# Ledger of designs, part 24: VH-VL binders against q6nml5

Target 1, 200 residues: q6nml5
Amino acid sequence: MFSEVEMARDVAICAKHLNGQSPHQPILCRLLQDLIHEKACREHGFYLGITALKSIGNNKNNNIDNENNHQAKILTFPVSFTCRTFLPARGDILQGTVKKVLWNGAFIRSGPLRYAYLSLLKMPHYHYVHSPLSEDEKPHFQKDDLSKIAVGVVVRFQVLAVRFKERPHKRRNDYYVLATLEGNGSFGPISLTGSDEPYM
Short names: E, the ipSAE of ESMFold2; O, the ipSAE of OpenDDE; V2, 0.75 times the mean of E and O plus 0.25 times the DockQ between their complexes.

## First folded at step 11 (VH-VL; framework fv_olinvacimab)

Design m1 (at its last look DockQ between E and O 0.65; V2 from the best seeds 0.00; counts 0 for: pae E 2.7 > 2)
Fold by ESMFold2, look of step 11:
Structure m1 (fold): chain C 200 residues (1-200), chain A 122 residues (1-122), chain B 107 residues (1-107)
Amino acid sequence: as target 1 above (200 residues)
Amino acid sequence: QMQLVQSGAEVKKPGASVKLSCKASGYTFTDYYMHWVRQAPGQRLEWMGEINPSGGYTNYNEKFKSRVTITVDKSASTAYMELSSLRSEDTAVYYCARGEYLEYWSGDFDYWGQGTLVTVSS
Amino acid sequence: NFMLTQPPSVSVSPGKTARITCRGDNIGSYYVHWYQQRPGQAPVLVMYYDSDRPSGIPERFSGSNSGNTATLTISGVEAGDEADYYCQVWDSSSDHVFGTGTKVTVL
């Protein structure tokens, strides 16, 4: 689900990186870097972009009694902002590009979602082709109608389940998604041009 | 703050059993599989088995399946591995490691315990 | 089960590039993960899903996987990179398989 949500973060900036004017631009730049690095959170999903700064609070490190060595000071600002987000949810219909073909399924990327796993058990009428007839055929899944799922193919799929992967020490999060082609939708490989084009 | 803390070193005689523990903290214990991996001196890493803490589902390497039992205590966020009928070749460092589960797929081991040395000698 | 073979050792001069191979039959149809293990320490994940770098691993680490060979590449090698390196896959028998291991020596 796409959303626009209000969020808050403490943004840390080295004092020497401020220009002596309003700190809005340095704070925004650092906030963007922090969100890009974190990638996602459990409550709201992937961060797509900041849409507005709501407020920048007072520096939490308000003191003049820093260490006598006059080391560079770190300033921390509480920032409130709005952010466009995407939280994958069960039942979502997405499309993405196959990035890896495995013996038992495929991994599909859909925008910020790098790990949508499509098990072969969720691909009706497909079978794995392990040893291609010619050296030009890469590993793929083949359907009876000659449609195939291979690296580079765009696939329309439904989300069965969502898993949040957390790495709190490194502040890098991700989502894994279980995908399916089962059901009454038009799931499977899709043409990048017209409906009469091959699925490659 | 994420930690996998394993129980202390063990010295055992051939034919005995050993039960090792791995206490997890800093993440949601039931969201990840727990694996056990061993390493004999000078040898490669060897996967022994896994458990899904939320449902108790286990899968074991066939080499160990008759002798290994992996369990969890969800309230203590702790996984256990018991290896029975020990022999000298079971002398190794035993690691717990966190892994991802997706239906019909298993991934990398992104966090490891410090290891527990088990020595089997007569 | 699936067999993963690595060269036993690789020697490299500081600042040069180390290439650690992991060979397996059609390994390109598996995701390969890589671990660094310093003496007396637990393994540390340094590459996953063939070419994805965990946070905190320097950009000079990279990975590739195609055909029968996966490769972990360390450019600008430093003394601190001296360690054992293992590749790993999840194979078709639902086992996790580790490679034979490669000792990287920085001379």
Scores: ipSAE 0.474, ipTM 0.780, lowest interface PAE 2.7, mean pLDDT 85
Fold by OpenDDE, look of step 11:
Parts: sequence; C-alpha cells; structure tokens
Structure m1 (fold): chain C 200 residues (1-200), chain A 122 residues (1-122), chain B 107 residues (1-107)
Amino acid sequence: as target 1 above (200 residues)
Amino acid sequence: QMQLVQSGAEVKKPGASVKLSCKASGYTFTDYYMHWVRQAPGQRLEWMGEINPSGGYTNYNEKFKSRVTITVDKSASTAYMELSSLRSEDTAVYYCARGEYLEYWSGDFDYWGQGTLVTVSS
Amino acid sequence: NFMLTQPPSVSVSPGKTARITCRGDNIGSYYVHWYQQRPGQAPVLVMYYDSDRPSGIPERFSGSNSGNTATLTISGVEAGDEADYYCQVWDSSSDHVFGTGTKVTVL
C-alpha cells in the first residue's frame, strides 16, 4: 500500500534562480512541482512526497552557446531521490468519504485516491433512496438496519480492482478503484468522522 | 502523445457495408474502452457502441445493434467498426473515442479520433 | 430512455459569461461530462465528472450538476470559445447519452 521508492529524474532549472547559491533548493522545488503535476505513475502509484534527495549530478547541458546570457540558461541536473508513494492494490482495505451518490453507486475519496467507485451491485442489502420532491433529503443508499451511504459519510471498503489512468492533455495521472462492501460484514459506513486518509 | 488515428473517408452505396479502423497509440490499449460515435451533418453526437479491448466485450446502442459490429486487434492496438445494410441516413462523420471505464462504471471520452466521413449515396 | 436537453443556442458578448444547461430527469444523480466541438473538428473534453477540468482547459470553464440541471459556465468568453457544446452521461439502460447540443456564438 505505502512504500518508499528510489527514483531518478532530470530536473531543469533556470540558472538565474541560483544566484550563486546551491542548486539544492531550486531542484527540490522543481522536482516537487513535477511530481505534483504528474501525481502518479503505473509502477509506484501516487506520489505523496519526497523523503530524501540522495544525489545531484552535474549539469547535463553542454550547450556552450549562450555563455553571454547566463540568466536565461536552463540547467539540467540528474537527481536521485526517494519518494513516499501510495499504490492501491486488490484486497486492500481502505476508508474514505463519499463525495457523490449516483443512481447506480457512489464515488469515494480516500487520501490521494479520488475515484473509488462503489457500485450498488457491490453493496449487498443496500437500496437507492431518492426523493426528488424533498430538497432536504439527499439521495443515499440505505440498508434495512437504517445505515446510510450518503455524501460526507465515511465508508470502509475493500479494493476489488485497480485501474491506472493516464490522463489526457497532461492532466495528472490517477488511479481508479472498484470498491466492495462484500465480505465478512466489516465493511460499510463507519461512525468515525475523519479525514480522507487511507485506512490501513 | 496519446492519439487515435482513423481510416480514410468512405463512399458506399445503399445496402453495402463499411468497416472503419481506429489505431490507438500512446497508452495501454486494453486499459480503456473504445467507443464509436457518429454525427450526421448538422446533428448531435450519437453513441453507437463500445468494446472492452481486454476481453472483447461489446455493448451496442439498440438502434444499431442489428447492423453494427465492433472488434479489436490487440496486437495492432486497433479498433474496428463495421456497419452493414447502409442507408442514406448513415451518412455521417464517425468517431472513435477512448472511454474511461471501471467495472460497472463508464465515464467520459477523453481522446477522440479525427473522424471518418462515410457517405452513402446511390 | 434517458434524454438530455440543451438549449439550441447561446449568444454571448466577449468578456461576458455564458451558461450552457443540460437538463435531464434526476441528472444530479449522474456524472455529467462536457465536450467542445469547433466547426470541422472532433469533440474535445472540456469538463468531466460534473466539475473537473482537464489540463489545458482554462479556469474560466466550470461545471456544476444538481437536481435536474447540469451547467457548463464559461466566464470571460473569448472568440475561440465559439463552438458546439455537448453534455453526456452514462446510464445502464440508455448507455451513453449525448445532449442535443448548444451552439455558442460570440457576438
């Protein structure tokens, strides 16, 4: 589920930002920006943060051409670093907050995971309740014991399937999860209100 | 870098069949559904059907179910759509589109082919 | 059969706000996606899951969905925004359904 992985990236920074200082901070900042933008990869899952900058190599740019305008020069450094990651896997038990109730299921957010889909087909004994005429009652799924899956409710679920999504137009990559409440009865709405952080 | 490239324009006679292709690149072909959507001149987009490249599962718009066949060649990352018994009203631009999906859920179309004009005329 | 109804056209002056509605029974219980189609071009996804914006789509584009109406809002309209816009949902009974389309004209 959670891991620390070693990665290597080329980081490009503008020379003017160094001001004679160590490139450490600018490189770290740029690297963080890149990871935030990328969000996730197929191999490691969601990037949660850089835990260490292990090494910074020498500038890879051999372009001597703009010696006269050092301020506009782009420097590229090979960087080795460690990163904390979250990779959801089949069988994982997570908890998250219902963000939307649909006619056929609900979407749950859990930490960096924005798209955990809980199908009605995977909610045994739940039925959809919708009152189109009552503005006060929001759509929700309800069980015979009156437990409810509604927007804002925290739900414990098991990961049934995982899909890596390569996002279009340089959007952040993402993971989708198929959630299920099937099993030993331990899954479903929980009484604890909390963050969208994954439950381990 | 992700793209869908469709086959060229087609001119067919009524009663004939047409088979269009859509080659995908830049992503894992089996991770997304491939959809076919058509648009007659001046008309709205119309969903025709979908295929799961991983297993070959298909779902068709009832309107076209009897005439449309969607297939894939995974080795070539290519989807195909064959429409038979062509009619004049089948004259349209046909698009393939990558569809976001999860088991029991289908979402948006985030990448589209450039479209293929099919003209049916006597 | 699930149906999505859009106004046929919306006219807006540059710099003003355009609102494109998509109406359907209990559409708030669906995720709505929006596509922009310029003349002679393929559709482009401009909004997904009601209000999520793809990269490259300006922040002046926003989406909402509640009750029986989903809305694509384009603030600070530019000439380049002139296009047809389609909403879309997925329904297990109706499969993928597109709206009737709205032509946005920038005056």
Scores: ipSAE 0.709, ipTM 0.878, lowest interface PAE 0.6, mean pLDDT 91
ESMFold2 (binder alone), look of step 11: mean pLDDT 91; pTM 0.936

Design m2 (at its last look DockQ between E and O 0.72; V2 from the best seeds 0.58)
Fold by OpenDDE, look of step 11:
Structure m2 (fold): chain C 200 residues (1-200), chain A 122 residues (1-122), chain B 107 residues (1-107)
Amino acid sequence: as target 1 above (200 residues)
Amino acid sequence: QMQLVQSGAEVKKPGASVKLSCKASGYTFTDYYMHWVRQAPGQRLEWMGEIYPSGGSTNYNEKFKSRVTITVDKSASTAYMELSSLRSEDTAVYYCARGEYLEYWSGDFDYWGQGTLVTVSS
Amino acid sequence: NFMLTQPPSVSVSPGKTARITCRGDNIGSYYVHWYQQRPGQAPVLVMYYDSDRPSGIPERFSGSNSGNTATLTISGVEAGDEADYYCQVWDSSSDHVFGTGTKVTVL
């Protein structure tokens, strides 16, 4: 689920941002921006943060051209770093907050995981309740014991399947999860405690 | 870097069949639905059907179910759509589009081919 | 059959706000996606899951969905926003359904 992985990337920064100082901070900032933008990869899951910069190599930029305008020069550094990651896997037990109730299921957010889908087919004994005539009643799923899966409710669920989504263009990569409440009865709505952080 | 590249324009006679291709690149072909959507001149987008390349499962718009066949060649990362018994009203631009996949959910079309014009005329 | 109804056209002056509605029975219980289609071009996803914006789509694009109406809002409209816009949902009985489309004209 959670891991610390070692990664290597080339980081490009503008020379003007160095102001004669160490490239450490600018490189870290750029790297963080890149990871935040990317969000996730297939191999490691969601990027949660950089835990260490292990090494910074020498500038790879071979462009000797325009040495007279150092301020506009782009410098590229090979960087080795460690990163904390979250990779959901089949069988994982997570909790998250219902963000939307659909006609056929609900979407749950759990930490960096924005799209855990809980199908009605995977909610034994729940049925869909919709009151179109009442603005006060929000759509929800309800069980005979009056348990409700509604927007804002925290749900404990098991990961049934995981899909990595490669985003077009520069869209953030993402993971989708198929969730289930099936099992030994320990899954379902829980008391509202804590944040949307992944919970094992 | 992802792209869907479709086959060229087609001109067919009524009663004939047309088979269009859509080659995918830049992503794992088997992880996403491939959809076919058409648009007649001045009309709205119309969903025709989908295929999940990994298992080959298909779903069709009831309107086209009797005439449309969607297939894939996984080795070539290519999807195909064959439409038979062509009619003049089948004149349209046909698009392939990558679709979100979840086991019990199908979502947005996040990448589209450039479209293929099919003209049906006597 | 699930149907999505959009206004045929919306006219807006540059810098103003355009609102494109998509109406359907209990559409709030669906995720709505939006596509922009410029003349002679393929559709482009501009909003997904009601309000999520793809990278490259300006922040002036926003989406909402509740009750029987989903709305794509374009603030600070520019000439380049002139296009047809389509909403779309998935329904198990109707499969993928597109709206009737809205032509946005920038005056």
Scores: ipSAE 0.483, ipTM 0.807, lowest interface PAE 1.0, mean pLDDT 89
Fold by ESMFold2, look of step 11:
Structure m2 (fold): chain C 200 residues (1-200), chain A 122 residues (1-122), chain B 107 residues (1-107)
Amino acid sequence: as target 1 above (200 residues)
Amino acid sequence: QMQLVQSGAEVKKPGASVKLSCKASGYTFTDYYMHWVRQAPGQRLEWMGEIYPSGGSTNYNEKFKSRVTITVDKSASTAYMELSSLRSEDTAVYYCARGEYLEYWSGDFDYWGQGTLVTVSS
Amino acid sequence: NFMLTQPPSVSVSPGKTARITCRGDNIGSYYVHWYQQRPGQAPVLVMYYDSDRPSGIPERFSGSNSGNTATLTISGVEAGDEADYYCQVWDSSSDHVFGTGTKVTVL
């Protein structure tokens, strides 16, 4: 679900990077970079954009100043703001573009959601098609003569499960979802790359 | 910060068993697969099996399926791997590793424990 | 019975490019992940889903996967890149398979 949420972050800036005006613009730029790097959080999903800056507090003393006449000082500002977010949820109906076809399913991208996995077991009446001896044929899933799922095809799907993932080296997060075409919605391909649909 | 802390080195005789532990911290233990991977001296990495802690579901490499048991203690955020009927060929470093959980999908190993050396000698 | 074959070693001069191949039948229909293992240390993920870099891995590392070959490319090689490198897939038997490993030496 899309939301607009109130958030707060401590923003760290090297004093050498301030330009002599009030620090608001450099702080906002750093905040944006920090959110882009983090990508998402467990509470609110993917960050889509800052919608309002509510306050920038006074500098916090979170570290010891450099002692050896090296002019380096880290300034930390508490910032309150509102942010547009997208949190995938079970039951959501999304559409996205197939980015990878695997022997057992496909990965679909839907906006900031890079990893929506559609298992072949969740594609009723589809089967895997690949001619490994032909460089011209792309792998795909075929339902009947009129429906296929291949790289570049836009697919409408329902979110079956959602997983939040934090990567270990730097705190960049992600969401993975399990997609399904099962159910009474109009799920499946809504555009065909290299379409060969008969028109009768 | 995320940590996977494994139990200490073991020395065993052929025919014995070993039970290794892997304590997780810094993330929601029940949301991810825990995998076990071993590496004999000078050899490649070899996947042994996995467990999804929430429901206790396991999958094993067929090579080890008759001798390996992977379990969890959810309240202690700890995974265990027991390997029975040890042979000299089982001398290796044994790693635990975290992986993404999705139904019908298993992917990369994004964080690894420090490894536990198990030596099997007569 | 899926097998991933890597060259046993790659030698590269500092500042040059190392290319580490991982061959498997139709490996382009799998996602490939790559690990760096320095001597005496645990493996570290350096590339996942063919071409995505984990946080903290420099842009000098890139990956590709098509047909029967996946490749990890390290440009501007540094002494600290000297390590063993393994590819890995989740195969059709629901098993995780590692490649044979490649030792990268920086001469």
Scores: ipSAE 0.584, ipTM 0.814, lowest interface PAE 1.9, mean pLDDT 86
ESMFold2 (binder alone), look of step 11: mean pLDDT 91; pTM 0.933

Design m3 (at its last look DockQ between E and O 0.58; V2 from the best seeds 0.00; counts 0 for: pae E 2.8 > 2)
Fold by ESMFold2, look of step 11:
Structure m3 (fold): chain C 200 residues (1-200), chain A 122 residues (1-122), chain B 107 residues (1-107)
Amino acid sequence: as target 1 above (200 residues)
Amino acid sequence: QMQLVQSGAEVKKPGASVKLSCKASGYTFTDYYMHWVRQAPGQRLEWMGEINPSGGSTNYNEKFKSRVTITVDKSASTAYMELSSLRSEDTAVYYCARGEYLEYWSGDFDYWGQGTLVTVSS
Amino acid sequence: NFMLTQPPSVSVSPGKTARITCRGDNIGSYYVHWYQQRPGQAPVLVMYYDSDRPSGIPERFSGSNSGNTATLTISGVEAGDEADYYCQVWDSSGNHVFGTGTKVTVL
C-alpha cells in the first residue's frame, strides 16, 4: 500500500560542510542518503521519496566546540518531513517481474520490493520445465500452452506472508514476501517481458 | 547492539554428547531463524540445521539428523544445539547464525556468534 | 545434490582486483551469498542475493552470478581484505551449501 506519512529523523552533518552556508540543502541531501541507505522501516514500509520538508530544528548539541574542533565536529539536526512509502501486507495483490527461476520457485520484483518468492507449491497446476540437454532452453514453470512463468514475465500475485528484516551493524532494512497464485483472483502471468499492465 | 553470545569451549570423549548455547540480544528473537554451522580445522563451513524460535519447528541436514537436536528457550532468547555420539571427526568450531525465513525459502546468514570449539579426543 | 567449487587461493597485489569464483551447475538460477572469514574469527556476510552489499562493506566489493559461475569481485584490494571467502546457496532440498573456500592473499 502506497501512503504519504509524516516522519522525523535526526540528521548528522559535518560542521565543515556548512561553512556559513544555508544548512537546508546539505541537510536535505544527507537525509536522502540516510533514507536510501535504510531503505525501509517496520511501520511504513519502503521509502519512495521525500514529498515535503516540514521543519529543520536547532542543532541538538548544547554549545559549539572551541575553534580547534569546530570544522570536524558533527552537528545533529532534528528534521520533520513527509515521505511517500510502500508497505507490503498480507492479502495485497501486486504485480511484478520474474527475476530468477529456481527449481522450486521464482523470485519476483515489484517496485522497491526486490524479493517476492513464489514457491512452486503455490502455483496450482504448474510444473517445472528445464531441458538439461540444451543450454538454449531456459528454465520456467508451465501450466498450459499460454501460461508460462519465466524470467522477464510479469506476474500478478497475492502476498501470503511478509517478513521485515533489520540487517545488523547499521540501520539497513528490507522486506521479503511469500507470494501465492492460489485463490479466486486473476493470478498468474499477465505479459511477457517489455509489457506494462497498469490496471492489474 | 545485536549480539549472539555462545557458550565456552568443550573437551569431550568419543561417545559423549555436548550441548551448546547461543544467547541472542538486540533483536526480536522469534522473528528470525537460528542456524548451526560447524567448521572442522582447515575445512569448509558445514550447515547442520535450523530452528524457528516462534513455534520450535526444526530442519536438519541429513548428515546430522540422527545425532543433532536444536531447541530454544524463548524466555531466555537462547538457542541450543546438542550433538550426541561424538567422534573425533566432530572436532570443530560450532557457530550459531541468524537468518531470515519465509515459508518455502531461506536466505543468507547475516549475523554470527563467536563460535565454540568442541574437541573430541581419547 | 548441489556442489559449489571455489579455487583454493587467489593472489593479488595491493590496489588491484581480486576475482573469487564459485562454480556450480546452473548456479545462475540461485541467489548466492558471500562470507569473509579472517583467521580465528567468525564469518562475516559481505554480499548477499548475488550483488547486494551489507551496510559497512565498502563499495569496492561487488558480485555477479550467471550461468555456472558466481563471482565476488574486490577492486582496489587492501591488506585488510586478506581472508578466506566462502560462497553459499540455499538449495532446492532445503540445505544451505557452502563453497570449498578461497584464501585471498595480498602480496
Scores: ipSAE 0.493, ipTM 0.788, lowest interface PAE 2.8, mean pLDDT 86
Fold by OpenDDE, look of step 11:
Structure m3 (fold): chain C 200 residues (1-200), chain A 122 residues (1-122), chain B 107 residues (1-107)
Amino acid sequence: as target 1 above (200 residues)
Amino acid sequence: QMQLVQSGAEVKKPGASVKLSCKASGYTFTDYYMHWVRQAPGQRLEWMGEINPSGGSTNYNEKFKSRVTITVDKSASTAYMELSSLRSEDTAVYYCARGEYLEYWSGDFDYWGQGTLVTVSS
Amino acid sequence: NFMLTQPPSVSVSPGKTARITCRGDNIGSYYVHWYQQRPGQAPVLVMYYDSDRPSGIPERFSGSNSGNTATLTISGVEAGDEADYYCQVWDSSGNHVFGTGTKVTVL
């Protein structure tokens, strides 16, 4: 589920941002921004953070043509680093907060995972309640024991399927998870105060 | 660099059939549904159907179910849409679009082909 | 059959805010997606999952969905925003349903 992986990236920074100082901090910042923007990859899952900067190579960009305007010069550094990642897998047990109740299921967020989908077909004994008795109540799924899956509720679920979605057009790559409450009854709403952090 | 490239414009007579193609590139073809959406002149977008390239399963708008067939060639990363028994009202721009999906869920269309004009005239 | 109704047109002055509504019974129980279509061009996704914004779409675009109405809001409207806008949902019949479309005119 969680891992630490070694990665290498070329990091481009503007020379004007160095102001005569070490490129270490600007490189780290840019690298972090790039990873945040990318969000995830198929191989490693979600990028959670940089745990170590292992090495910074020399500037790869020797273009002489930019010597006349130091302020506009782009410097490119090869960087080796370690990154903490989260890769959801079939069988994983996660907790997340219901963000949307739909006619046929609910979307759950769990840490970096924004798209865990819990289908009504995968929540046995629940039924959809659109018009609760109270006008202030939102649509939800309800079980005979009066357990409710509603927006803001924390749900423990098992990962049934995982799909990587490469979607640069949507600002970032993502993982989609099909969630299920099927099993020995250990899955479902929990009384834990809501956190988007993934819990096992 | 994801893109959908559609076949060229078609001119058909009433009663004929037309088969359009949509070639996908820049992503794993089987990871997304392919949809066909048409738009008659001055009209709204109209969903025709979808196909799961992985298994070949299809779903159609009931309006077109009797006349439309959507297929894929995985080896070529290409989707096809055949519409039979063409009518004048079938004159429209036809789009293929990549659709996000999960089991039991279907979402937005994030990439679209450039569209193919089909003109049905006597 | 799920029906999505949009106003046929919305006129707005540059720099002002345009609001495009999409009405449907209990539309709040669906995710709504929005597409921009300029004349002679294919639709472009401008909002997905009610309020998520694709890359390249300015922050002045926002979305909401509750009750029977979803809304696409364009603040600080620019000339380039002039287009047709369509909402879309996936309904309980397994159909993808588009709204009637709204032509946004920048005055």
Scores: ipSAE 0.796, ipTM 0.916, lowest interface PAE 0.6, mean pLDDT 91
ESMFold2 (binder alone), look of step 11: mean pLDDT 92; pTM 0.940

Design m4 (at its last look DockQ between E and O 0.70; V2 from the best seeds 0.00; counts 0 for: pae E 4.0 > 2)
Fold by ESMFold2, look of step 11:
Structure m4 (fold): chain C 200 residues (1-200), chain A 122 residues (1-122), chain B 107 residues (1-107)
Amino acid sequence: as target 1 above (200 residues)
Amino acid sequence: QMQLVQSGAEVKKPGASVKLSCKASGYTFTDYYMHWVRQAPGQRLEWMGEINPSGGSTNYNEKFKSRVTITVDKSASTAYMELSSLRSEDTAVYYCARGEYLEYWSGDFDYWGQGTLVTVSS
Amino acid sequence: NFMLTQPPSVSVSPGKTARITCRGDNIGSYYVHWYQQRPGQAPVLVMYYDSDRPSGIPERFSGSNSGNTATLTISGVEAGDEADYYCQSYDSSSDHVFGTGTKVTVL
């Protein structure tokens, strides 16, 4: 789930963006930007934050191609660091806030995990409620004992399946989770307020 | 480096069949649905069907269900769409597109092939 | 199956805001995705799950979806935003449905 892992990246900086200063701060800034844009990786899950900067090596390659190539002024620095990560796994017990109610289920956000899908088929004793004609209540799932699952409700659930997804164009990874309320755990709504933090 | 590379343009006569290909690279082919979407000249996009490459299961738009067959070759990371009994109204650009894979729900089309023009005329 | 209806065109001056609607029965209970298509090119995803932007799409693109209407909003419109825009969703049988399309003209 939560881990602290050692990672390494080759950080590329255009030489013209260095104003004669030490490259430490521009390198760290670029590393943070690179991790934010990547969001997650297959082995370690979501990047939560850099916990320590271990080393910044010397530039490896000053030139890439011929004189007609503007890329010839790219400096690449090997950076080693420690990163806190969150990797959802089958069997995990998580909690999160309902962000979207569909006719067939709900999407729950748990920290950086934006897409935990809870199918209505995995919600024992719940049924879908929506009245488009009257607009009396917003869409939700209702249980016989007045418990309901609606936008903003915090739900405790178990992970059934996990899928890593790589987006096209600029690489921006994500994870999708299938969730369930079935089983002998205390699964279901736990409050009327939301939580963005993935907890067990 | 993700790529969806489609086969080249085709000219067919009415009543013939066409089989288009879409070769994927740069991602795990079996982790994503492959969809086929067409667009007649000046018209809107029209979804034709999908395949889960992992198990080979398909779902087709009812409009095309009797004439469309979607298949995959997992070892070649290639999807195919065959449309039979072609009519002049089947003249269109045919796209393959990668979609979300969640067993109970599918989503957006996040990457598209370049399209293949199929012209049906005598 | 449900139909997704869009206005055929929207004209907007540079720097102003274009709003592209996608109407469908109870569409707020489904996710809506949006595509930009320039002439002779494949569609490009510009909004997904109602309001999420793919990497590389400017922050001036935003989306919403509630009731019977989903909306793609392009603020600070630039000439490069001229294109056809399609919404897309799915029905209960997992059939994907595209909207009728909206041509955005920047004049």
Scores: ipSAE 0.327, ipTM 0.727, lowest interface PAE 4.0, mean pLDDT 84
Fold by OpenDDE, look of step 11:
Structure m4 (fold): chain C 200 residues (1-200), chain A 122 residues (1-122), chain B 107 residues (1-107)
Amino acid sequence: as target 1 above (200 residues)
Amino acid sequence: QMQLVQSGAEVKKPGASVKLSCKASGYTFTDYYMHWVRQAPGQRLEWMGEINPSGGSTNYNEKFKSRVTITVDKSASTAYMELSSLRSEDTAVYYCARGEYLEYWSGDFDYWGQGTLVTVSS
Amino acid sequence: NFMLTQPPSVSVSPGKTARITCRGDNIGSYYVHWYQQRPGQAPVLVMYYDSDRPSGIPERFSGSNSGNTATLTISGVEAGDEADYYCQSYDSSSDHVFGTGTKVTVL
């Protein structure tokens, strides 16, 4: 589920941003921005944060063409770092907040995971309730014991399937999860006791 | 650098059949649905059907169900769409499009082929 | 099985805001995606799952969906935004449904 991985990236920064100072901070900032934009990869899952900057190599860019304007020069540094990651896997037990109720299921967000889909077919004993007559009542799924899966409700679920969705330019990649409440009855809506932790 | 590359334009007579191809690259072919969508001149997009490349299961628009067959060749990462009993109103640009794949639901189409013009005329 | 209805056209001046609606019965109970199609080109995804932007789509594009109406909003409209826009959803019959399409003209 959670891991710390070692990675290497080339980080490009503008020389004008250094102002004679160490490139450490600008490189870290740029690296973090890049990871945030990328969001996730197939191998490691979601990037949660940089835990350590291990090394910064020398500038790789020897572009002679930029010699006339130091302010416009782009410097490229090879960087080695460690990153905390989250990779959802089949069998994982997670919790998240219902963000949308559909006719056939609900979408749950859990930390960086934005798209956990809980099908009605994977919610035993729940039925869809829609009140067209009242704009105040939002659609939800309801069980005989009056438990409800509605927008804003925190749900404990098990990961049934995982799909990695790669976006163009490798930016804002996502994981999609198929969720289930099937099991020994331990899954479903939970009462928050002051903690909104997305992971269990 | 994901892309869908479709076969070339087709000219057919009424009553004939046409089979179009869509070759996928840059991603795991079996991780996504492949959809076929057509657009007649000056008309809106119209969904025709989908296939799960992993298992080969298909869903069709009822409008085309009797005439359309969608298949895949996993080894070639290629999807096919065959439309039979062609009519003049089948003249359109046909697109393949990659869609999300999870059991029980399907989402957006994030990559599209360049389109294939099929002209049906006597 | 539901139908998605869009206005046939929307005209907007540069720098202004364009709003494209997609109406359907209880469309808020569905996810809606949006596509931009320029003349002679294939559609391009510009919004997915109501309000999420694909990579490369400017922040001036936003989406919402509630009740019977989904809306694609384009702020600070540019000449390059002139195109046809289609909403799309997925109904209970396992059919994907496209809207009627909206031609956005930048004046």
Scores: ipSAE 0.564, ipTM 0.833, lowest interface PAE 0.9, mean pLDDT 89
ESMFold2 (binder alone), look of step 11: mean pLDDT 91; pTM 0.929

